# Designs tried in a protein design chat: VH-VL binders against c7peq0. Part 47

Target 1, 252 residues: c7peq0
Amino acid sequence: MHNKIYNSFIDRKAKGIKSFAVLIDPDKVNPADIADLAAKCTAAKVDYIFLGGSLVITNHLDECVQQFKTLCDIPVVLFPGSPSQVSRYADALLYLSVISGRNPELLIGQHVLSAPAVKKSGLEVISTGYVLIDGGAPTTVSYISNTTPIPSDKDDIAMCTAMAGEMLGMKVVFMDAGSGARKPITESMISRVASQVSAPIIVGGGIRDAEKAYLNCKAGADIIVVGNAIEKETSLIKEMADAVHAAAPVLK
Below, E stands for the ipSAE of ESMFold2; O stands for the ipSAE of OpenDDE; V2 stands for 0.75 times the mean of E and O plus 0.25 times the DockQ between their complexes.

## First folded at step 17 (VH-VL; framework fv_olinvacimab)

Design b21 (at its last look DockQ between E and O 0.77; V2 from the best seeds 0.78)
Fold by OpenDDE, look of step 17:
Structure b21 (fold): chain C 252 residues (1-252), chain A 120 residues (1-120), chain B 107 residues (1-107)
Amino acid sequence: as target 1 above (252 residues)
Amino acid sequence: QMQLVQSGAEVKKPGASVKLSCKASGYTFTEYYMHWVRQAPGQRLEWMGRINPYSGDTYYNEKFKSRVTITVDKSASTAYMELSSLRSEDTAVYYCARGVEWSGAYFDYWGQGTLVTVSS
Amino acid sequence: NFMLTQPPSVSVSPGKTARITCGGNNIGDKHVHWYQQRPGQAPVLVMYYDSKRPSGIPERFSGSNSGNTATLTISGVEAGDEADYYCQVWDVSSGHVFGTGTKVTVL
């Protein structure tokens, strides 16, 4: 098993480099638009393509991964809503445990079922502590998972949750307000988590402009993930990427 | 329907402080950033800073960071801006403005403005 | 510090087209917003994200942004369009930045 993608996370973090990831839902993206999107991501020097959706209605994952791999050199990382969403053509898989919740299926149950397929895929597997934060509205993730997100104003709970995940051996912490979040994660919460966690911190959900992306990085996020905003306006990719790349981490 | 109503005109001496208010109505106060922008006579608009009314997080223009404090009273849907160590150059109309989207990349609603005059 | 430069003034006859430019280094990589300010009034958003019109803004207002120049175009200029116009962007080094402003005079 290779650790190329994870090593890139660690290396960039150590150097104080912030990363920008574009989130693509394979079920929502039009194949005809993938070329344009890949070109824009390349031009903006996007660091990662995250592929994933909460609902996989059609199995277009392999095709989508292959298209991006053909059209650009940006690493493709699977961000699955379900452990069954695996493609051997990707560069890595974020293996998510929803540690903010108390659903045993999302903590370990579904992982047991998916483990043989994931192992067989040969993918780099990155153990990820997924921390769902209240975004002001029910998200698909919260609904499907039947989990209660951490309140947006409970920084200490988020911090302790992330700490626990790291101490359990999870290599990455993913803080997510969810798709279509009305309230993105606050800088204070990110800062609080970052002060106690050494693992790379991914932040997503409800990020709609360059300022927010930049400030999240300044607060301690290592990787910024944006999906919905760029789906609506692809011209945001460059502006957000530039902001993220210009950001510096919080001093610990 | 959406409206920002600011406090009245102020006259201050150099070295004093001024605290302005901006009352919001017609929308959920905590879902939008509130910004403060000033305009000296015959000059361009100048951004001073913003606050997240929900979390209280602030982001300031470095030019004003040492002298400006932005706060909110959520229960009153009111934002405040305090500027200390006033100088004659601080004579301006001060605006509060709602930032669109979470971080407020642009400003879709503005208060009527408050004139602050600093003179000896 | 990031700077936005606008022409101090633009004069236009009624019914004609006014073009207001906003110059900045690689401004095409940013989203530009525009505000109209009539004498004695607060600014009003007239364009956001380069070319999007807020509700209530006439179609005769349009925007573009590429390279080092953003442009607000007002076709069929009316007397009521006489105002100061400001462009605005966000920049990592400066935060929110406004242009120098352009006085549009309707002759």
Scores: ipSAE 0.706, ipTM 0.885, lowest interface PAE 0.9, mean pLDDT 93
Fold by ESMFold2, look of step 17:
Structure b21 (fold): chain C 252 residues (1-252), chain A 120 residues (1-120), chain B 107 residues (1-107)
Amino acid sequence: as target 1 above (252 residues)
Amino acid sequence: QMQLVQSGAEVKKPGASVKLSCKASGYTFTEYYMHWVRQAPGQRLEWMGRINPYSGDTYYNEKFKSRVTITVDKSASTAYMELSSLRSEDTAVYYCARGVEWSGAYFDYWGQGTLVTVSS
Amino acid sequence: NFMLTQPPSVSVSPGKTARITCGGNNIGDKHVHWYQQRPGQAPVLVMYYDSKRPSGIPERFSGSNSGNTATLTISGVEAGDEADYYCQVWDVSSGHVFGTGTKVTVL
């Protein structure tokens, strides 16, 4: 596999260029609205489409991937609720281990079962350490994963978790407050993790405005992912993308 | 009943510092960003910065960044703004303003304002 | 530096419609919030995210934002609407930016 998507993460991080990802849940998105969403993402120069959620029970994942691939040139990256939820039509798979949790099935168990099918799919596989942070409300991911989130003020616990994930071979760290989060991850926690981790850092959950997206980037996030706020108000796509892209350092 | 009650008017000499307070009541102080906005006589509103009272994370207008410090006392539900190296153009009414829950996009409640006069 | 320009004043007869504009380059790509300020008082939020009305604000207040212009519209203007009005956005260059202000006079 070329590792094209992962290489884009590390190349952009090395240049200090920030990326904006729109997260779309195949179970929630109205198929009739995908064309408009793809057009808005294209016009806003969104860098990635993440497809997935904590629980994906529809069997239309392939159709959703194919629609986006037909309608725009934005890379489609799978963010599955389970390691076995794949589509060979996507550009890459975030192969998530919930390293913040103590559920052995989400740490490695389901991966053992899914690995032959994932290999056969031919997808670019990106090893991803998933770190669940308390978002101020029960989330689908916290219930489904049977995982206690890291408390939102325990920066050192988040930092040590991400550091351990990187040392164990995770190529990407994904810090997420979860779908349905009231509270986004603090800039302090992002900065603490970024100070000790060289892997690309994806940050999501509870980000509701362009100011927060920008400040998360300034704190050290490399990729900002937004789902719920965009689902509620697609006009935010352009403003948030602009804010994330403006966080890049100005070169001399 | 939500309230943002600011400290009283101040008269300062050039070169001094001023520290204003804003005491919140009637809501969970740590769940809303607190902003400081000033208005010189006859002028538009000017945003100075904000703080996340939960984490202490701050974000300042670059114009004031070298002179402004925003802090909180969580136990007193009180935000503070300190402006140093005062000069006559700092004469203004200073407002604290609350964001919405976990978002600082707009300001849904404002304090009564504190007049700071900088006179030579 | 992101600039928001408003007309300095708008005069309107009671019962008529006041339109307060807020000009900025590609302001339609941003979300605009509006504040009413009576003399000697703190601002009060009257519109947010372009067109959403806070609780307690009369239905005769409405808003729009496209291209280079956001507009706060007050239909059925009453004497109590006489105030200064400010638009506000967030921008990376300056943070939160307020417009130049518009004094609405009800004649």
Scores: ipSAE 0.868, ipTM 0.940, lowest interface PAE 0.7, mean pLDDT 92
ESMFold2 (binder alone), look of step 17: mean pLDDT 94; pTM 0.953

Design b22 (at its last fold request DockQ between E and O 0.73; V2 from the best seeds 0.83)
Fold by OpenDDE, look of step 18:
Structure b22 (fold): chain C 252 residues (1-252), chain A 120 residues (1-120), chain B 107 residues (1-107)
Amino acid sequence: as target 1 above (252 residues)
Amino acid sequence: QMQLVQSGAEVKKPGASVKLSCKASGYTFTDYYMHWVRQAPGQRLEWMGRIDPYSGDTYYNEKFKSRVTITVDKSASTAYMELSSLRSEDTAVYYCARGVEWSGAYFDYWGQGTLVTVSS
Amino acid sequence: NFMLTQPPSVSVSPGKTARITCGGNNIGDKHVHWYQQRPGQAPVLVMYYDSKRPSGIPERFSGSNSGNTATLTISGVEAGDEADYYCQVWDVSSGHVFGTGTKVTVL
């Protein structure tokens, strides 16, 4: 019961199926627009709704989760900027450790503090190695965490980081160029990581069109996450989703 | 001002190879994909492939994948396209074009074109 | 292979409106871009993401996309609008695909 979402990641990956996730910031989304967004996601056969923001500004998380769950059948996965951003109404929580950085608070400190609440929530918890990649612009995550992202041209560092995360028992690797990223993660880097990691690989940040989404999948991404681009242009949902769903992984 | 300047016209024999150049100026070369598009006489535009100048990642039209190689020289802000095993039907004007917003969904700046003539 | 089909030619009188269509299966689910190519010149972007105009392109150029047809509309056609026009999309099977092209003639 508490592995439903993770099992979906594993099963889809095993079958070579690529997944598309729409990232929604509860603090930025207008509640009046959620119905339309949910409809578009459903029509596009979006696989996951990721909910989360880098900042904890409002307590609208529960409401947002409930609204999406009422309006569509798409699994809602929490993608919090902080481990404290928890809603018991979601289907799962990506429990993120920023393994690309060396901030002890983001590695384990905040998790210790949030652990009781997370446990109490009853949510499926998916241990996630979060790998921040330089997207050519300072991101909210890098600023708040005071962490230095992995340079975009250091494929081996990204690979080793992801490998370490997996060997430490993290179930999912999330490679992220960050919110507002200027440069998305390169196919070469994704390919390098995917060659050494068996865990599902989530890729996000700076993806703005179907081509990039598709090529990232071809390179080895299992789940593509798009936020900012969709916020600006919701018409991209269908095109990107179709591209991702049409993609197949590169033969290893 | 942004501009793409391509190398001069080429005349080649069937079976030969041709390597064209496209020099970019007026913008950060590594911030945009570079595409190659050709147009045979009286025909439509045909996309050949693209490169990310920063990473060197390439994406090719399957039609040309076995014969085309796109490369860059970052220091010279120059992209190259090499087409091998030339045929008469490869006679065309070849354009380099800048892709927009990193992924290059569309092409906002074009080179002046390079005529390649393949004849026995 | 994904294909884009355009009428080979469109004739229009000065001051009138020209409509150039681009047909493709479910093209409405894709974003369409348009290029103008005058004789002996390189293509110029005139419309992107269905209906957005690049800087320098007059407001008399507009675009739409729905169902199986995208349309570039040129109102108040001028002599300088005489050119070939190409639509373009991205497709998983073909990469970037251009339409067959439409020659617009100003009478």
Scores: ipSAE 0.885, ipTM 0.941, lowest interface PAE 0.6, mean pLDDT 93
Fold by ESMFold2, fold request of step 19:
Structure b22 (fold): chain C 252 residues (1-252), chain A 120 residues (1-120), chain B 107 residues (1-107)
Amino acid sequence: as target 1 above (252 residues)
Amino acid sequence: QMQLVQSGAEVKKPGASVKLSCKASGYTFTDYYMHWVRQAPGQRLEWMGRIDPYSGDTYYNEKFKSRVTITVDKSASTAYMELSSLRSEDTAVYYCARGVEWSGAYFDYWGQGTLVTVSS
Amino acid sequence: NFMLTQPPSVSVSPGKTARITCGGNNIGDKHVHWYQQRPGQAPVLVMYYDSKRPSGIPERFSGSNSGNTATLTISGVEAGDEADYYCQVWDVSSGHVFGTGTKVTVL
């Protein structure tokens, strides 16, 4: 079916089922470790593998996608550093517009140039409003994007940004503190955004333990993405997945 | 020098409330979650809840949720815990405890503890 | 209702090894942290994420966690190691859960 991955986001959100995604950077992952990562993700019932990073220097994307696709059945979703970083072997592409920023190249400019290649790839393309939140330190994404992240205490700005993105046709909202963030996104900001949008909400950046992953879900995140903490400690995959899957909305 | 200095011992009657304080110094107060943990005489430690001093976001142990309120005063670098409808079973030493920067998985600094005695 | 059970006491002679267990259903899927508490004092973190030592904790302290059991091991036990020891995890049911506690006595 067309839009298989996006429909899984929507269907799980409608059922109140929270999803856990593991983010792998193709430039940082040791190819020898991919089999172990895939096994751990399968055993933990990880829902998605996100592949990508803000800056990809090594051209290992296709190789990494193919390795994961061979080693497990978990959907592989591209999280590209630029709109033209694609792999036809993946299951879907998060086609990111940096709607938190005022850089026209990342809002639409690079997309105009990449769209023919993206269409030719045959990938499922998921329109994603990317909302960069201040993670307590400059990140690769904040520097490369030449954008000012939304301050971490400006909940209404994040909310209005996500609302506008959804009204303009974005199918998914991705709130990200950035790779290597010191400070994760607050539960209050997640709650404020979740109260005003129907789109699935992905939250990532700075999530270091199962408690925070759980609390982000309780606040209204639909998909939790963790990269850096798992790179350091792969045993967190199971604990974080369990925490995310245990989260349920409070029904009144 | 990092310090967590708690308010002094309290004696309360059943049905009253108590509000304890924990003053932090020597670190950036708003970069760390603050937890409250109690210990009845001769018993195990029991986690009550935590607050993000930056945002005011709270997370409580369900056992205490109806009776506990954790707050902060950022300008004073002070966390508070208020426990209402006190019972004799609430007699315990109450600790504030800090996690590491932006992670509350474990508690690497503890206050000296405040004894609360609930007695007729 | 995640529960952490520890033996109530462990006696060891100086120079020997103390092993303090923390039992919980599938505790190996979680990360275990350990605290030392001397009489009349606040707890002190002595192990985190199963096997990592905080700065200032001697390498005589080590930890492991698999299956249903986490273990704090103190080799070359000294009189100063006499204290109560508590394990701790996070669980969705009640948040942070502490073990029943183990009193280590150094003869």
Scores: ipSAE 0.897, ipTM 0.954, lowest interface PAE 0.6, mean pLDDT 92
ESMFold2, look of step 17: ipSAE 0.888; ipTM 0.952
ESMFold2 (binder alone), look of step 17: mean pLDDT 93; pTM 0.953
OpenDDE, look of step 17: ipSAE 0.844; ipTM 0.917
ESMFold2, look of step 18: ipSAE 0.883; ipTM 0.949
ESMFold2 (binder alone), look of step 18: mean pLDDT 94; pTM 0.953
ESMFold2, fold request of step 19: ipSAE 0.896, 0.896; ipTM 0.953, 0.955
ESMFold2 (binder alone), fold request of step 19: mean pLDDT 93, 94, 94; pTM 0.951, 0.952, 0.952
OpenDDE, fold request of step 19: ipSAE 0.839, 0.843, 0.839; ipTM 0.917, 0.920, 0.914

Design b23 (at its last read DockQ between E and O 0.97; V2 from the best seeds 0.92)
Fold by OpenDDE, fold request of step 19:
Structure b23 (fold): chain C 252 residues (1-252), chain A 120 residues (1-120), chain B 107 residues (1-107)
Amino acid sequence: as target 1 above (252 residues)
Amino acid sequence: QMQLVQSGAEVKKPGASVKLSCKASGYTFTDYYMHWVRQAPGQRLEWMGRIQPYSGDTYYNEKFKSRVTITVDKSASTAYMELSSLRSEDTAVYYCARGVEWSGAYFDYWGQGTLVTVSS
Amino acid sequence: NFMLTQPPSVSVSPGKTARITCGGNNIGDKHVHWYQQRPGQAPVLVMYYDSKRPSGIPERFSGSNSGNTATLTISGVEAGDEADYYCQVWDVSSGHVFGTGTKVTVL
């Protein structure tokens, strides 16, 4: 089904259902731990597995995707640091354009190069407006691309950026403070963006507890993405998932 | 040395309002949630709400949401809690407590507490 | 509303082990934190995320959480351990919730 994952995003959003995604870096995850992780995700009713990192150093992507696909029924969505990080075994690819920056390579250049491979993969491609918010720590993407994230207190800039992305036809808005972020995105910023954007809003970076996950949902996030916190404490998966699933959005 | 110093004891009449302060020092004020927790005499701790000083985002216990307002003065590294429509049952020691960095999971530092007495 | 129930009191002799329980529905799916409150003092964090000790908390303190019960264990109890102890969790319905508190008396 060519739009199965995207349709799930919009259907769940339309119903006011909030989703929890676990972010896994294929280069960091121990293959021996994947079975347990998959089991925990399943038990917690995790909605999506996001696979990806800022850099893919090894070719563990396919293996990691296949392993998760074998061990659980949770959709696997590629969240690559580069458009070239593709595995045909995944359920979908977030095709990220860094619209918060002004690097033409991250806007379209890398996409042109990766387009044939992405097309050949047969993956569902979800055009995604990636909005990088300052998380108080340099991200790999920021460093490599020399892109300046949106300041964490500039809600209007984030809003306008997201609006532009949507109006340009991007199907999903991904607000990210980045991997290893100190500062998660504020609820006020999420609310500001959500008030003007109808597309599904994914929020990630620096989320460390169930309260924040919950409140981000209440602020308007449709999908919460957590990586680092659960890497440190896998027991957070259940607590965060429960919080997200109990959340309702703010009326737009 | 991290420290939370709260304002002094208050005596109020029913129906009045009280505004307590909590001055933080020894850490980056904006990077930590500030919570307010109260404890009536002989009773358990009761969470009232919190504020993220950087953004001003607040999160309240529904029980108090209509009567409590938590604010901050970043320049003074001070958090405030105002409780209105005071009742006798609001008599308690009120604590400010710091959350962990960019997390509200638990409270790692506490103020010395402020006694608020509500009596006719 | 989510409720946390603790025994009102636990008595223990010096050098012995005190166990303070915190009951809640499926509390094992939550992370429990513990606070010590000595008479006339503010609470002090003594355990976080079920079993993690903050700096300065002796190894005599340990924590566990499973099913419907979290437990704070104090081995080799000392006179200074006499205090009220509160468990705490976060819940979607109530926010941060504290237990009813347990008074630990060192005999």
Scores: ipSAE 0.928, ipTM 0.966, lowest interface PAE 0.5, mean pLDDT 95
Fold by ESMFold2, fold request of step 19:
Structure b23 (fold): chain C 252 residues (1-252), chain A 120 residues (1-120), chain B 107 residues (1-107)
Amino acid sequence: as target 1 above (252 residues)
Amino acid sequence: QMQLVQSGAEVKKPGASVKLSCKASGYTFTDYYMHWVRQAPGQRLEWMGRIQPYSGDTYYNEKFKSRVTITVDKSASTAYMELSSLRSEDTAVYYCARGVEWSGAYFDYWGQGTLVTVSS
Amino acid sequence: NFMLTQPPSVSVSPGKTARITCGGNNIGDKHVHWYQQRPGQAPVLVMYYDSKRPSGIPERFSGSNSGNTATLTISGVEAGDEADYYCQVWDVSSGHVFGTGTKVTVL
């Protein structure tokens, strides 16, 4: 299958099945703990492992991807800090354009430079509109990107941004409060965006408990991504996965 | 110093409504979920719902969803809970309880409670 | 709906250990929080996320959660520990669920 991971996003959304992704930063994860983490994700039926961070060393990334691919069957999806952060051993790449910002380098400039290498990698490339929402604290991505996040109470700005991204050909919308976020994205904003786009919606940043993961899904998120909370407490993997898998949006 | 100060006791007839208040001080009101939990005499605690005061996002126990409304006044750092169509079974002490910063998983501080008595 | 059951009472002598159980189907897959309630007073958080102690709660309070049972353990019980104790989890069926409550009596 030529778009296996993207088709899984679309198929699960069409069935109303919500997905849980665990975000792992290769620079933060202790290699000795990867086997236990992979086992916990497998036991919890985690749907995706997202690997990446804003500052990732390419060679260390390859080793981390290969460990996870050896230890479990869960798809490994690259969530890069820049378009050049690739590993040919992963299952797919979220090819992120920071559409919430006005930095031309993060909109398309870095992509022009990286596109030949990305194509040569043979990875499944998923065009992703990245929408950074103010998380109440500085984040690595907001600092590195020199972009102003969308204010956390400006639902219509987030909605118009996602809508425009979809119209321009983005296949996935990623709404992110950022690593280090103090506050997560509101259910109101998720619902507003979900009402206007058909693309799969990934939501991450500041999600600390199963209740919030569940309510984000009820608001219209298709894929919930959790990193920081699981770094602190890996027992949350099972509870959050259960909550996400139990959720569905209200049909009208 | 953190405080949650609740409104005074109420006596209501069946079919009426009641609106309780919970005034918060000593912390950033909009950064913490506010929950409402009740306790009938001699019974367990029962969660009714909560609000995120910054966003206004609410989440209710399905048992009460048709009768409960939780709101806030951000300028007064005050949460409200209104329960309609009261029954004698609604006789209970009603507590407001604060979640933790941007998480509602558990309740780290509680108001003193407000007794609501529903009798004919 | 998700149900949490607790023994109605536990009697313990001063200086001994009280163990308060909270039963639920696969409760070990959830995170359990515990509240102490003295007569006529509001609940007070004494344990969260199974085994974490809020500031101001003495080390003699501890907790565990596995399988179908969570346990709050109070070692070196004092007269001031006499209270009702409630466990709590979140569940998709009804949100936050409290246990039936356990009255700890210090005799």
Scores: ipSAE 0.876, ipTM 0.943, lowest interface PAE 0.7, mean pLDDT 92
ESMFold2, look of step 17: ipSAE 0.873; ipTM 0.940
ESMFold2 (binder alone), look of step 17: mean pLDDT 93; pTM 0.950
OpenDDE, look of step 17: ipSAE 0.907; ipTM 0.955
ESMFold2, look of step 18: ipSAE 0.872; ipTM 0.940
ESMFold2 (binder alone), look of step 18: mean pLDDT 93; pTM 0.953
OpenDDE, look of step 18: ipSAE 0.912; ipTM 0.958
ESMFold2, fold request of step 19: ipSAE 0.874, 0.868; ipTM 0.943, 0.939
ESMFold2 (binder alone), fold request of step 19: mean pLDDT 93, 93, 93; pTM 0.951, 0.948, 0.951
OpenDDE, fold request of step 19: ipSAE 0.909, 0.908; ipTM 0.956, 0.955
ESMFold2, last read: ipSAE 0.868, 0.874, 0.869; ipTM 0.940, 0.942, 0.939
ESMFold2 (binder alone), last read: mean pLDDT 93, 93, 93; pTM 0.949, 0.950, 0.951
OpenDDE, last read: ipSAE 0.920, 0.918, 0.916; ipTM 0.961, 0.961, 0.959

